# VH-VL binders against q9m1h8, part 4

Target 1, 233 residues: q9m1h8
Amino acid sequence: MEETMAEEGCCENVESTFDDGTNCISKTEDTGGIESKRFYLARTTAFEMLRDRGYEVNEAELSLTLSEFRSVFGEKPELERLRICVPLRSDPKKKILVVFMGTEPITVKSVRALHIQISNNVGLHAMILVLQSKMNHFAQKALTTFPFTVETFPIEDLLVNITKHIQQPKIEILNKEEKEQLLRKHALEDKQLPYLQEKDSFVRYYGLKKKQVVKITYSKEPVGDFVTYRCII

## First folded at step 18 (VH-VL)

Design P4
Fold by OpenDDE, look of step 19:
Structure P4 (fold): chain C 233 residues (1-233), chain A 120 residues (1-120), chain B 107 residues (1-107)
Amino acid sequence: as target 1 above (233 residues)
Amino acid sequence: EVQLVESGGGLVKPGGSLRLSCAASGFTFSNAWMHWVRQAPGKGLEWVGRIKSKTEGGTTDYAAPVKGRFTISRDDSKNTLYLQMNSLKTEDTAVYYCARDLDYWYFDYWGQGTLVTVSS
Amino acid sequence: SYELTQPLSVSVALGQTARITCSGDNIGSKYVHWYQQKPGQAPVLVIYDDSDRPSGIPERFSGSNSGNTATLTISRAQAGDEADYYCQVWDSSSDYVFGGGTKLTVL
C-alpha cells in the first residue's frame, strides 16, 4: 500500500505589485461651486479643441485659471457669457460658435429658440452644443435645420481633454492631394486604409469627417517614430 | 447658389483648335478641384481631365485619349476654368461639361455643357 | 484600366422599385457615386459615397456597395425618374471612371 505522497506544488503567488500610480485626484475641497469648475474645465477643453481644429484662439483663454474664471464668470456662470465664437485661421470669415446648454431637457422648442437667437451671427459655419442633459430625437432632428454643421458634446466629454494623456501621438490631417498621393503610393483603395469611426472620441475632438485621413506619429524612444494612417468612416 | 456655365463650343475642322471656358459662381472657386467631362452624342460620360486647387499644387491630369492635345487651366481671379483643345479629332465631338470636385473624387455640381463638333 | 459595367437598360413599373447595378473588380473597396441624366440635361449627383444623398435628392434614392457590385435603388418609381444613370468611381490607376450608363424606363 505505497502511499504516493502527492507533492503539493506550492504555487508561489507572485503578488506582482502593479504600482497602480492611480494619482488619487486628491479631493482638494475646492470650496468653489462644482458647477463653475465643470464649466471651467469644459470651456478650457473647448478652446483647446478649437485651437487644435485650426481656429484662432486667444492664448489667454487657454491659460485661464479656475480662480480667474470664477472671478470673471462667477460661481454660477451665465451660460450666454460662456459662449465661444472664434474664426477659422485659414478663413477668418468662417466662425464657429460654442454654446453651453442648461440642465433643462433640450427640446425642439429650445433648439428653435437658439436658432433664432444666433440668426444674426454672420459668418457662422459651424456650431458646438455642450449638453448637460439628454437631447431627444426630435431635438436632434431640429439641429439639421441649421444652415451649418452642429456638433453635440456632453459636458462630461469635455471635462478632460483626451489629447493631454502622456503618450499622445502627433496627429496630422491630410489634404486631398496628400490623401491621393498616399493611396497611389501604396496602391490602396480608399476603404483599405485602417479606419477610425466617427464616434471615436478622438475623431470628435478633432472634428474629423468621413473620408478624411489622419497621419498618426507615435514617438517611442529609443525605437523612433512609428507612422500610421487612419481613414475616418 | 452654385453655378457653372460653359462657353466656347462650336464647329471646328479636324486638326483645329478650340478653347472652352467655364464660369463658376456661388462658391470659393479657388478651393475646388475642377474637371472637364464630355459626352459624345448618344454615348456615356467620359472624364477628360482635372485641375487641382492652387493650394494643393494646381496640377493637372488628363484622360489618355486627350493627353498631349488638351490643356486645362484656371484663373482663380476670374473664377474661370479653361480647356484648350488642340489637334482636334472627329472623336472629340461631344458636349463638354465642367464639374466641381469639392470633396473626394465625385462631381457634386455640373454645368449645362457646351457642344463641340469636329467635322470636315 | 479599371472598368465599370452597367446594364444597358432597366425597366420598372410605376410605383415599384428599380435596381441599377454597377459592377467592378473589388468595387466594394471604393466609394461609388451615381448620377442621373435626363435627356438634354446635365448629369445630377443623386448618390455619393455609396449611400449618401445630396440635399434635394428624394429619400426614394438609395445606394449600396459590396463585393463587386454597387446598386442604386429607386423605390416608388415615378415617371420623372426615367433617365440615364451612371455610376462613377475614382481609381488610383485610371483616375475617374464612369460606367456605361443604364437607361431606366418607367412603365
Scores: ipSAE 0.761, ipTM 0.948, lowest interface PAE 0.6, mean pLDDT 91
Fold by ESMFold2, look of step 19:
Structure P4 (fold): chain C 233 residues (1-233), chain A 120 residues (1-120), chain B 107 residues (1-107)
Amino acid sequence: as target 1 above (233 residues)
Amino acid sequence: EVQLVESGGGLVKPGGSLRLSCAASGFTFSNAWMHWVRQAPGKGLEWVGRIKSKTEGGTTDYAAPVKGRFTISRDDSKNTLYLQMNSLKTEDTAVYYCARDLDYWYFDYWGQGTLVTVSS
Amino acid sequence: SYELTQPLSVSVALGQTARITCSGDNIGSKYVHWYQQKPGQAPVLVIYDDSDRPSGIPERFSGSNSGNTATLTISRAQAGDEADYYCQVWDSSSDYVFGGGTKLTVL
């Protein structure tokens, strides 16, 4: 249930994170830290995810420490202050909003309240909801009324950045023209590329959509680079 | 609300020229590949050509019957697609539609078309 | 040049199921898209990617594609479904290709 009707989430600029000089005491005490640590980890992963999706993210947000986070947001952060709004590098008029939801059950009323809160955001083209509770099926259907894509992530899925816990090849997303030229070069039709499932955690991490193609480069020192292409289904 | 509005159709003699416009609204025009598709009276749909988004090279491709005679261009600041038709032939008589190709090679929105009649 | 073949016409009784075919060599390796065109109107997308419906298209419109044939299926045919229907693909050698169109008549 959100209350604010004005323009939200600082959609014009990427937020700077700074130490406000109050962190000495909070740094030394860890008694209630599970809540703030969960938000810190999820928020850091969200910034890394947005950077990897091509959004303009301040490097300071990516390198923010837990103690710096607590100095800015406190041990029990106010969720509205945690919101992220960043522009797409390739089209700065397009912005994505990340909203951290509370522990209350998410209902149609909650979704409608959110819809009203963001009604004045002229550049918003996508939204991510970070969930701490289950969303009922009426609330899920209400998300489809937004004029843009709304993704949901349980906060537990953002406590670890999955791209840091595997031996990762280089990943590049092809635009439509690059896909067309790839298919022509090899005399292939669309369905003849190897697949990645839409529900795959890497696909969800990069926000990839059906029919997009990913170029995967494996670097093996003695032999050199190996390149493969995968199409989202 | 996505809208595509063609204009510039009319009567022209063989060998003449005509320029069509398509005004777009309700979407980010610069992200879309834009196409011209025509339909001769009583006949089926025929692809004429396309122009890709500028970020993807902004290049054009044409169907064989119009190659060398027709030129597609776009002005992203005005959300407008153009078709310059030169050396017109009677077989170019058709309703000309502009169409949006946003998601991998199909036309999700069409204009209402503008009639081009080429006759002596 | 890649070609798509459709029957010239299909008739269906009111309330029954119509099937409109689109044939092409190995069309099952491509995504097939379908457009409805009523007299004096622009085409409207009714199926994309073989079987997906755009918003606002009723669920009685469905599609399939395998082998050399794609099919548009219209269940519980209504008078308002009377129209011309075109299939379309992208082909790696021929780019954008339309079928010749099928006139659906609802009896």
Scores: ipSAE 0.531, ipTM 0.851, lowest interface PAE 1.9, mean pLDDT 86

## First folded at step 19 (VH-VL)

Design Q3
Fold by ESMFold2, look of step 20:
Structure Q3 (fold): chain C 233 residues (1-233), chain A 120 residues (1-120), chain B 107 residues (1-107)
Amino acid sequence: as target 1 above (233 residues)
Amino acid sequence: EVQLVESGGGLVKPGGSLRLSCAASGFTFSNAWMHWVRQAPGKGLEWVGRIKSKDEGGTTDYAAPVKGRFTISRDDSKNTLYLQMNSLKTEDTAVYYCARDLDYWYFDYWGQGTLVTVSS
Amino acid sequence: SYELTQPLSVSVALGQTARITCSGDNIGSKYVHWYQQKPGQAPVLVIYDDSDRPSGIPERFSGSNSGNTATLTISRAQAGDEADYYCQVWDSSSDYVFGGGTKLTVL
């Protein structure tokens, strides 16, 4: 048939958290414009995240507008074109790959296909999967077969860069030697540092791992700097 | 497959010297902190010392009984850890293991050890 | 210097649960690691970070650490579990410290 049913309203918000009965306009439509905007926002956040993790990111990618994004990638971007591969500034031989996954369920077969696709990419030391679907337990276990760290982010978690919404202190990540010297200098044991949870949004944003220590400097103009140390758990 | 193979053990008289080697394969040797741990016959494990990765300073640390007599070094181009043992004493008689410390301060892989016997 | 104390020996009946203790002052503030050593063989890591198992170590091996005592627990003991077991910590003043070892005998 030629007629299609669209869910429209004039006075109601579509979100489940807000409904007072006097505000209305309800509209739900599956369009390429919504898809391209979600990819744009997530991809921009991914570039900002990679820059903040110490990767070499082209400034043009950070300043790309939605209209420029759509000019390059279209209203329904091909996922393979959205991939990001950038080197570490400190060791340009080490690269990270960001892969945008489709809406199909992620299976062991999907993970194996990715493994094959990237087998020739020399220098990959990490990968991030941006997910639009749930991963089952077997698919998650299959990610451990990669010779490097694989992180996953639901695309929803990348639509907003969390570091732009709150005051962020200066962050310095300690290596193992620096952590050891910190503990020795203060006669502290490993578990005596305050913790940050591995699943904390801040921890995930920087890609911090269990047992890493961060030095956090809060700058207050009248008092000066306040320094604290946190251990990832 | 991670593999650590010690060599250079043998019989030596008190006051003598001996140099142990540990050949590593199956991992990026230059990223690891490497250790020597010893075990006297019929006794427990005793930490001897370590050398850190070059990226983290490449420095060494030793247990008190061997400090000043033992020297740990590494050759990342040959994937080899060394232990130079000088002024040997009968108390140094042990199987010497090399061990890998990749994560925070435990030994995930060990060699099979090499026996050093110090006796007159 | 920091010291760890283990019992010299522990016996367990086949199929029962063995518990091997490692005592140290405020050991609960440290991560405890456990190694199994069979005669003539190198040590093998069986527990790290108090309670985590390396790949290939059966779920029968578990660990806990609280206060002044860490415990290695081996459920459903098998003849193949007969070995010496060592605990180990890193200490900010003493560096790497091993316990004296415990000989586990499965009856």
Scores: ipSAE 0.563, ipTM 0.866, lowest interface PAE 1.7, mean pLDDT 86
Fold by OpenDDE, look of step 19:
Formats: structure tokens, sequence, C-alpha cells
Structure Q3 (fold): chain C 233 residues (1-233), chain A 120 residues (1-120), chain B 107 residues (1-107)
């Protein structure tokens, strides 16, 4: 009865001390500046977004520091002063308005009040509402009464520019002719292109619409440029 | 309000020529692709041809039955689309509509049409 | 050439649902558009991009598209819905293609 001693192989636990240099973002309790910082980040991202959408944006607005922002707008900014109104580079007669909403629930009444307030703005072809509260279904429906497209962004979606976290591919929006040529060249149908959903954060950032096609160029050194096309659905 | 108004229809003999016009209003005409669509009496709709916007090359395309005989042109300064029809045939008898393609490959607005009758 | 096939006629009782089909090879991979034409009038866009409605078109009008068949659905049919209906697509080889049209009769 030979007791075969099973050699317990001591698996030496190599504690790989992954020095997780998680730089603890020290919670500097700058409690008083949280609101101003929030608006600063959102407004900055909004300007970046508008630039990337082809609007005329002053570079000074993009380079504004938090300190400078606070100097101009204070620690508790007036929401009306935060508004952005810029023309489209390709058509200066077309302007987009960015409106920062308060923390109060957005109601039909609020939307109507806004509509009245902006009624004198000539050349508005689009509006972005930056939301700090939920919009009810009735208020959402009231947005359709505007004579131009209204987009809504939770302020949280603008605190970080999503394009800065993604390897920044070159993005080009195709015109109708370019899209047609693309489809013809590859003998593709419109729905056979790889797609992006309209609700996608990338699509929303760039303000892309259904059936638009984007050319995305990824530069990978040393492999070179990779190009893909995506259609918005 | 978007309006398209065709004119220039009438009676013409086979082998003759006719020029149709479409006056556009209520939108930025220069940005729109413009089309001609025809409908023979008691028949369906038939695409005739298109002209793209100038910023997208201003090129023209034609349906096979009219290719080489019809010419589409535009005057953006006058907000007017044209259809020059040469070497007309009896089968070209139709109501001719101008239509707008502002988005992707559909006709969101139509004129009321103008009747072209090709008869001996 | 790309071709679209529609039934010649469809009948629907007042207040019932009409369905008009448009068949084409792999039409589901295309966007389908629908036009209404009443006698002596110009066509009117009633559905675009398979299922989207232009402003002013009643919610009774809806569209779907899958496989080889697109469908225009008209719920709660009214006498005013009696018309010819045409489907249309864009094709890379044939450009703009219309179906033959369907006469809808409201009974």
Amino acid sequence: as target 1 above (233 residues)
Amino acid sequence: EVQLVESGGGLVKPGGSLRLSCAASGFTFSNAWMHWVRQAPGKGLEWVGRIKSKDEGGTTDYAAPVKGRFTISRDDSKNTLYLQMNSLKTEDTAVYYCARDLDYWYFDYWGQGTLVTVSS
Amino acid sequence: SYELTQPLSVSVALGQTARITCSGDNIGSKYVHWYQQKPGQAPVLVIYDDSDRPSGIPERFSGSNSGNTATLTISRAQAGDEADYYCQVWDSSSDYVFGGGTKLTVL
C-alpha cells in the first residue's frame, strides 16, 4: 500500500505589486466652486463641440481657464450670461444658440418662456439646451414647436469631451454627392454601411443626422491610416 | 412656404422641341437637388432626371428614355429649374413635375405639373 | 434595372386598416419612400425613410420595410385616403425608381 505522497507544489504567489499610481485626485473640498467648475467644463465642451460642428468659435473661449471663467462669470454664474450664440462658418446667417437651464424641473411653461425670450433672435437655425434636470414628456414635445432643431444635453454629458478620450480620429462628414459616390463605388446600399445610432454620444457630439455618412480616419503609427465609413441610423 | 410652379407645357409635333421651367420659392433653391418626374396619362410616375446643387458639382443625370434628348439646367439667381426637351416623341406625352430633393434621394415637394402633349 | 412591384389595387372598408406593399430585391437594405396622388393632383410625400412622416401627414400613415417588402399602412381609413400610392427608392444602378402605383379604394 505505497502511499504516493502527492507533492503539494507550492505555487509561489508572485505578488506582482502593480504600483497602481492611481493619482488620488485629492478631493480638494473646493465646495464653493463646484457649480462654477461644472458650468466652466460644460461651456468649454460646448464650444469645442460647436467648433467641431463647423461653427465660428472664438479661440479665446476655448482657451479660457477656470480662474478666468470665475473672474468673468463669478462663482455662481447667471445662466443667461453663459449662453453661447455663434454663426455657422459656412453660412454666417445661420446661428446656433446654447442655453443653460437651471436646476428646476423643465416644464412646458419653461419651454414656452424660453421660446418667447429667444423669439427676437434673428437667424437661429438650431438650439442646444444644457439640462441640469429631467425634462418631462410634455416639455420634450413642446421643443418640437420651435421653428428650428432643438437638441438637449444633460450637463453631465458635457463635463467631459468624449472626443478627447478616444484616440482622436479625423472625422469628415460626407455631403450627398460624396455619399452617393461612396455607395456607387462599392456597390453598396444605404443600410449596408456600418452604422452609428443617433443616440450614440459621438453622433450627438457632432450633431450628425440620420443617413449622414462620416469618414473616420485612424492614424496608427507605424501601420498608417485606416479609413472607415459609418452611416447614421 | 415651399412652392414649385411648372410652366412651358403645350402641344408639340414629334421631333419638335419644348422648354419647361420650374419657378421655386420658399427655400434656398441653390442648395437643393432638383428633379423632373413625369406621368403619362393614366400611367405611373417616371423619373426623368436631376440636377445637383452647384456646391455638390451641379452635375446632371437622366433616365435612359430621355438621355441625349433632354437637358436639365438651373439658374440659381432666378430660382428656376429648366428642362430642355429635344427630339420629342409621342411617348414623351406626360404631365411633367418638378420636385425637390433636399435630403437623401426622395422628393419632399412637388409642383402641380405642366402637360406636354406630343402629337402629329 | 432595379424594379419595384406594387399591387394594382387595394380595397379597404371605411375605418379599417389598409396595407399597400412594395416589393423589390433586398428592398430592406434601401430606404423606401411613399407618395399619395389624388386624381388631378401632384404627388404628396406621405412617408420617407421607411417610416418617417412629413409634417402634416396624419399618424394613421405608417411605413415599414424589411426583407423584400416595404409596406405602407393606413389605419382608420377615411374616404379622403382614396388615391394612388407610389413607393420609391434610390438605386445605385437605376437612380430613382418608382413602383407601378397602387389604387386604394375606400369602401
Scores: ipSAE 0.765, ipTM 0.947, lowest interface PAE 0.6, mean pLDDT 91

Design Q6
Fold by ESMFold2, look of step 20:
Structure Q6 (fold): chain C 233 residues (1-233), chain A 120 residues (1-120), chain B 107 residues (1-107)
Amino acid sequence: as target 1 above (233 residues)
Amino acid sequence: EVQLVESGGGLVKPGGSLRLSCAASGFTFSNAWMHWVRQAPGKGLEWVGRIKSKTEGGTTDYAAPVKGRFTISRDDSKNTLYLQMNSLKTEDTAVYYCARDLDYWYFDYWGQGTLVTVSS
Amino acid sequence: SYELTQPLSVSVALGQTARITCSGDNIGSKRVHWYQQKPGQAPVLVIYDDSDKPSGIPERFSGSNSGNTATLTISRAQAGDEADYYCQVWDSSSDYVFGGGTKLTVL
């Protein structure tokens, strides 16, 4: 099938024989306003995601409005100012960094430059890259050389916080000891737990890794809470 | 580079006591579960016991042959694992290895071992 | 208590493929790990989680696990592969369990 572009004309309007100035005026869009709104939505979702992962997030960042965001960062925000660096509540010496990348293709050179730039940030144990462009195989491979976990999210995946728009169950991440006790209690082996795919958007939202177990509690009126356990693969 | 170095092995009489140490470096010791595994001369590997990370309760577990006689402890400030062995038997004669259990329940790094000989 | 059984010895010609088995009841439900131990040396992890290799382990080492048998496979056997090999699992009732070990001889 052929792709049809309904917006190919300079303006889609009612034809005017004698006054055509309206067409030109309607063509100018505020691309800065669209850009700032995208960064605002993604940055807000990132803060909510970090809070839900157990990081110390200032309430002011969670409640920031679009107008407040624009007053601080403008309609064409400087990407370095958008960065987020927050400590883990359970261990404040461990920090996560969120970096908003530009529109240029992500190459090995840009990954190495980022690595150098952050090398003095003591206590980083994780990083998230918010992407606006594709990342080639070599650049992805270069990310694995960081001394900590690096995750990537297309900015489009952060424009909406999916957990706000559906009834979500309670999620608890088991540590290694809790996983062991679960298996002993039920006389189960590791591979006998139901699986949850590592690529699942829910798994990625919470930053879950292979072999971790999540306890999922659903609220059920007639039966009470329904609990299930899933192992990440 | 991860390094585990055992020390404190030697000759003891049955009923005696001995304390082994394992000095750790090259990783965050406090995050790891640490184990003792032994190997009698000419025999296979035998799990002795473990101590969990402090953040996960710091509890110990022991294999049946040593339970009540051996005590595992750790000093995270010194990156050191200990094995206190009491009421030693000739069957306890073995090379004792220190091993790291960081992921899910396998030993990714081992020390060189220290020999304990229990003989009258 | 859960037990793992390995053959006492396996021989392989230089350059050929060696297979070392580790048998246990429904071992396929567990994650199997393999260690290499040369005389007078500490064990070294060569396979974890059935088939995964630590950094620095040659591609010719591989592992599989299904049913009641896990297998360590060493392709293109070299003289330096001559060692004892142990399988190990974690079991919900028996904790850490080792197989008895297999002496691999490269002829």
Scores: ipSAE 0.641, ipTM 0.893, lowest interface PAE 1.4, mean pLDDT 86
Fold by OpenDDE, look of step 19:
Structure Q6 (fold): chain C 233 residues (1-233), chain A 120 residues (1-120), chain B 107 residues (1-107)
Amino acid sequence: as target 1 above (233 residues)
Amino acid sequence: EVQLVESGGGLVKPGGSLRLSCAASGFTFSNAWMHWVRQAPGKGLEWVGRIKSKTEGGTTDYAAPVKGRFTISRDDSKNTLYLQMNSLKTEDTAVYYCARDLDYWYFDYWGQGTLVTVSS
Amino acid sequence: SYELTQPLSVSVALGQTARITCSGDNIGSKRVHWYQQKPGQAPVLVIYDDSDKPSGIPERFSGSNSGNTATLTISRAQAGDEADYYCQVWDSSSDYVFGGGTKLTVL
């Protein structure tokens, strides 16, 4: 009666402690209002995003502290005062407007009211709406009535700059000529390139459009630079 | 509204020369790649050539049948595209369209065309 | 050289669905564009990037592209849809390539 001792193999559960880097934001006892902090973070990220998109951004806006922000805008900022309007570096006649929306549901009426309000702004070629509430389908459709591209961002998406959490690859957007040369060089179609979806947070941050090709350069010491190309789909 | 208006078509003898023009309006002409496309009577569409925007090098490309004989140029200050046609052949008889390529490699706007007839 | 093949003609009954094909080697990897040309008129872009529609093009126009065949579909065909239709691609070796065109007849 040979008692076959079943060796219970101790599967050591290697608890991969994913050091959830989320903990660093919690400890600042920011005595200020939660609302002002949210607007500060979102507005700062918006400026960073606009800078990275090639707009002319004042460095003072990027370096603004929460305390300074509260000093200027108060604990309950007026949404109109939070607006950002900056020109494109390559074409100063083209301006982008960032509008912070309230907590009320965004309706067609709200969108139309905004359209009327901004109608006197000359040189607007794009707008970003920072949303604190959900936009219904009708309101979304009403955004297409603007004579320029309107992007929407939930305010939560702007509370953290996504580019700061990722080893910041160098991103270069190819022009049409560069794209053509790339495709010719490799005998590729743009559909054959690795892709990024338009809904991707990275794509949205940089304001990339369908069919654009981006050159992404990863610097990995000591191995050097790795370059990849991706097409937006 | 985007408009493209071709002119300069007519009757020419084999071996002759002709210069076509395309007047553009309703868009930033300097940013557009501009093309010539032709259509022989009762035939299909045939790409003739293109000129890129000046900001992207302003280079030109031509279809094999017209290479060395045709020259595309542009005057951004006049919003005008040109097609210089030299050493014309009977097979060059066609309606010539100017077309805009503002996005990627398609023609979103076309002129009404101008007829070129090469005949002895 | 890259080549696109279209049928010479397609017929469709009024109110029915027309399908015009454009065949090319691995055309599914390319972006296909479609033009409508009525007699004595310039071509008009009706589909770009396989399936996208310019403003003013009816919803009954649609495009698809897979494998070796792109298809322009015209649902609920109208008499005004009678025209020549051309597919077009860009090719790295041949530049801008048109199909031979398809005459659509509405019966």
Scores: ipSAE 0.770, ipTM 0.947, lowest interface PAE 0.6, mean pLDDT 91

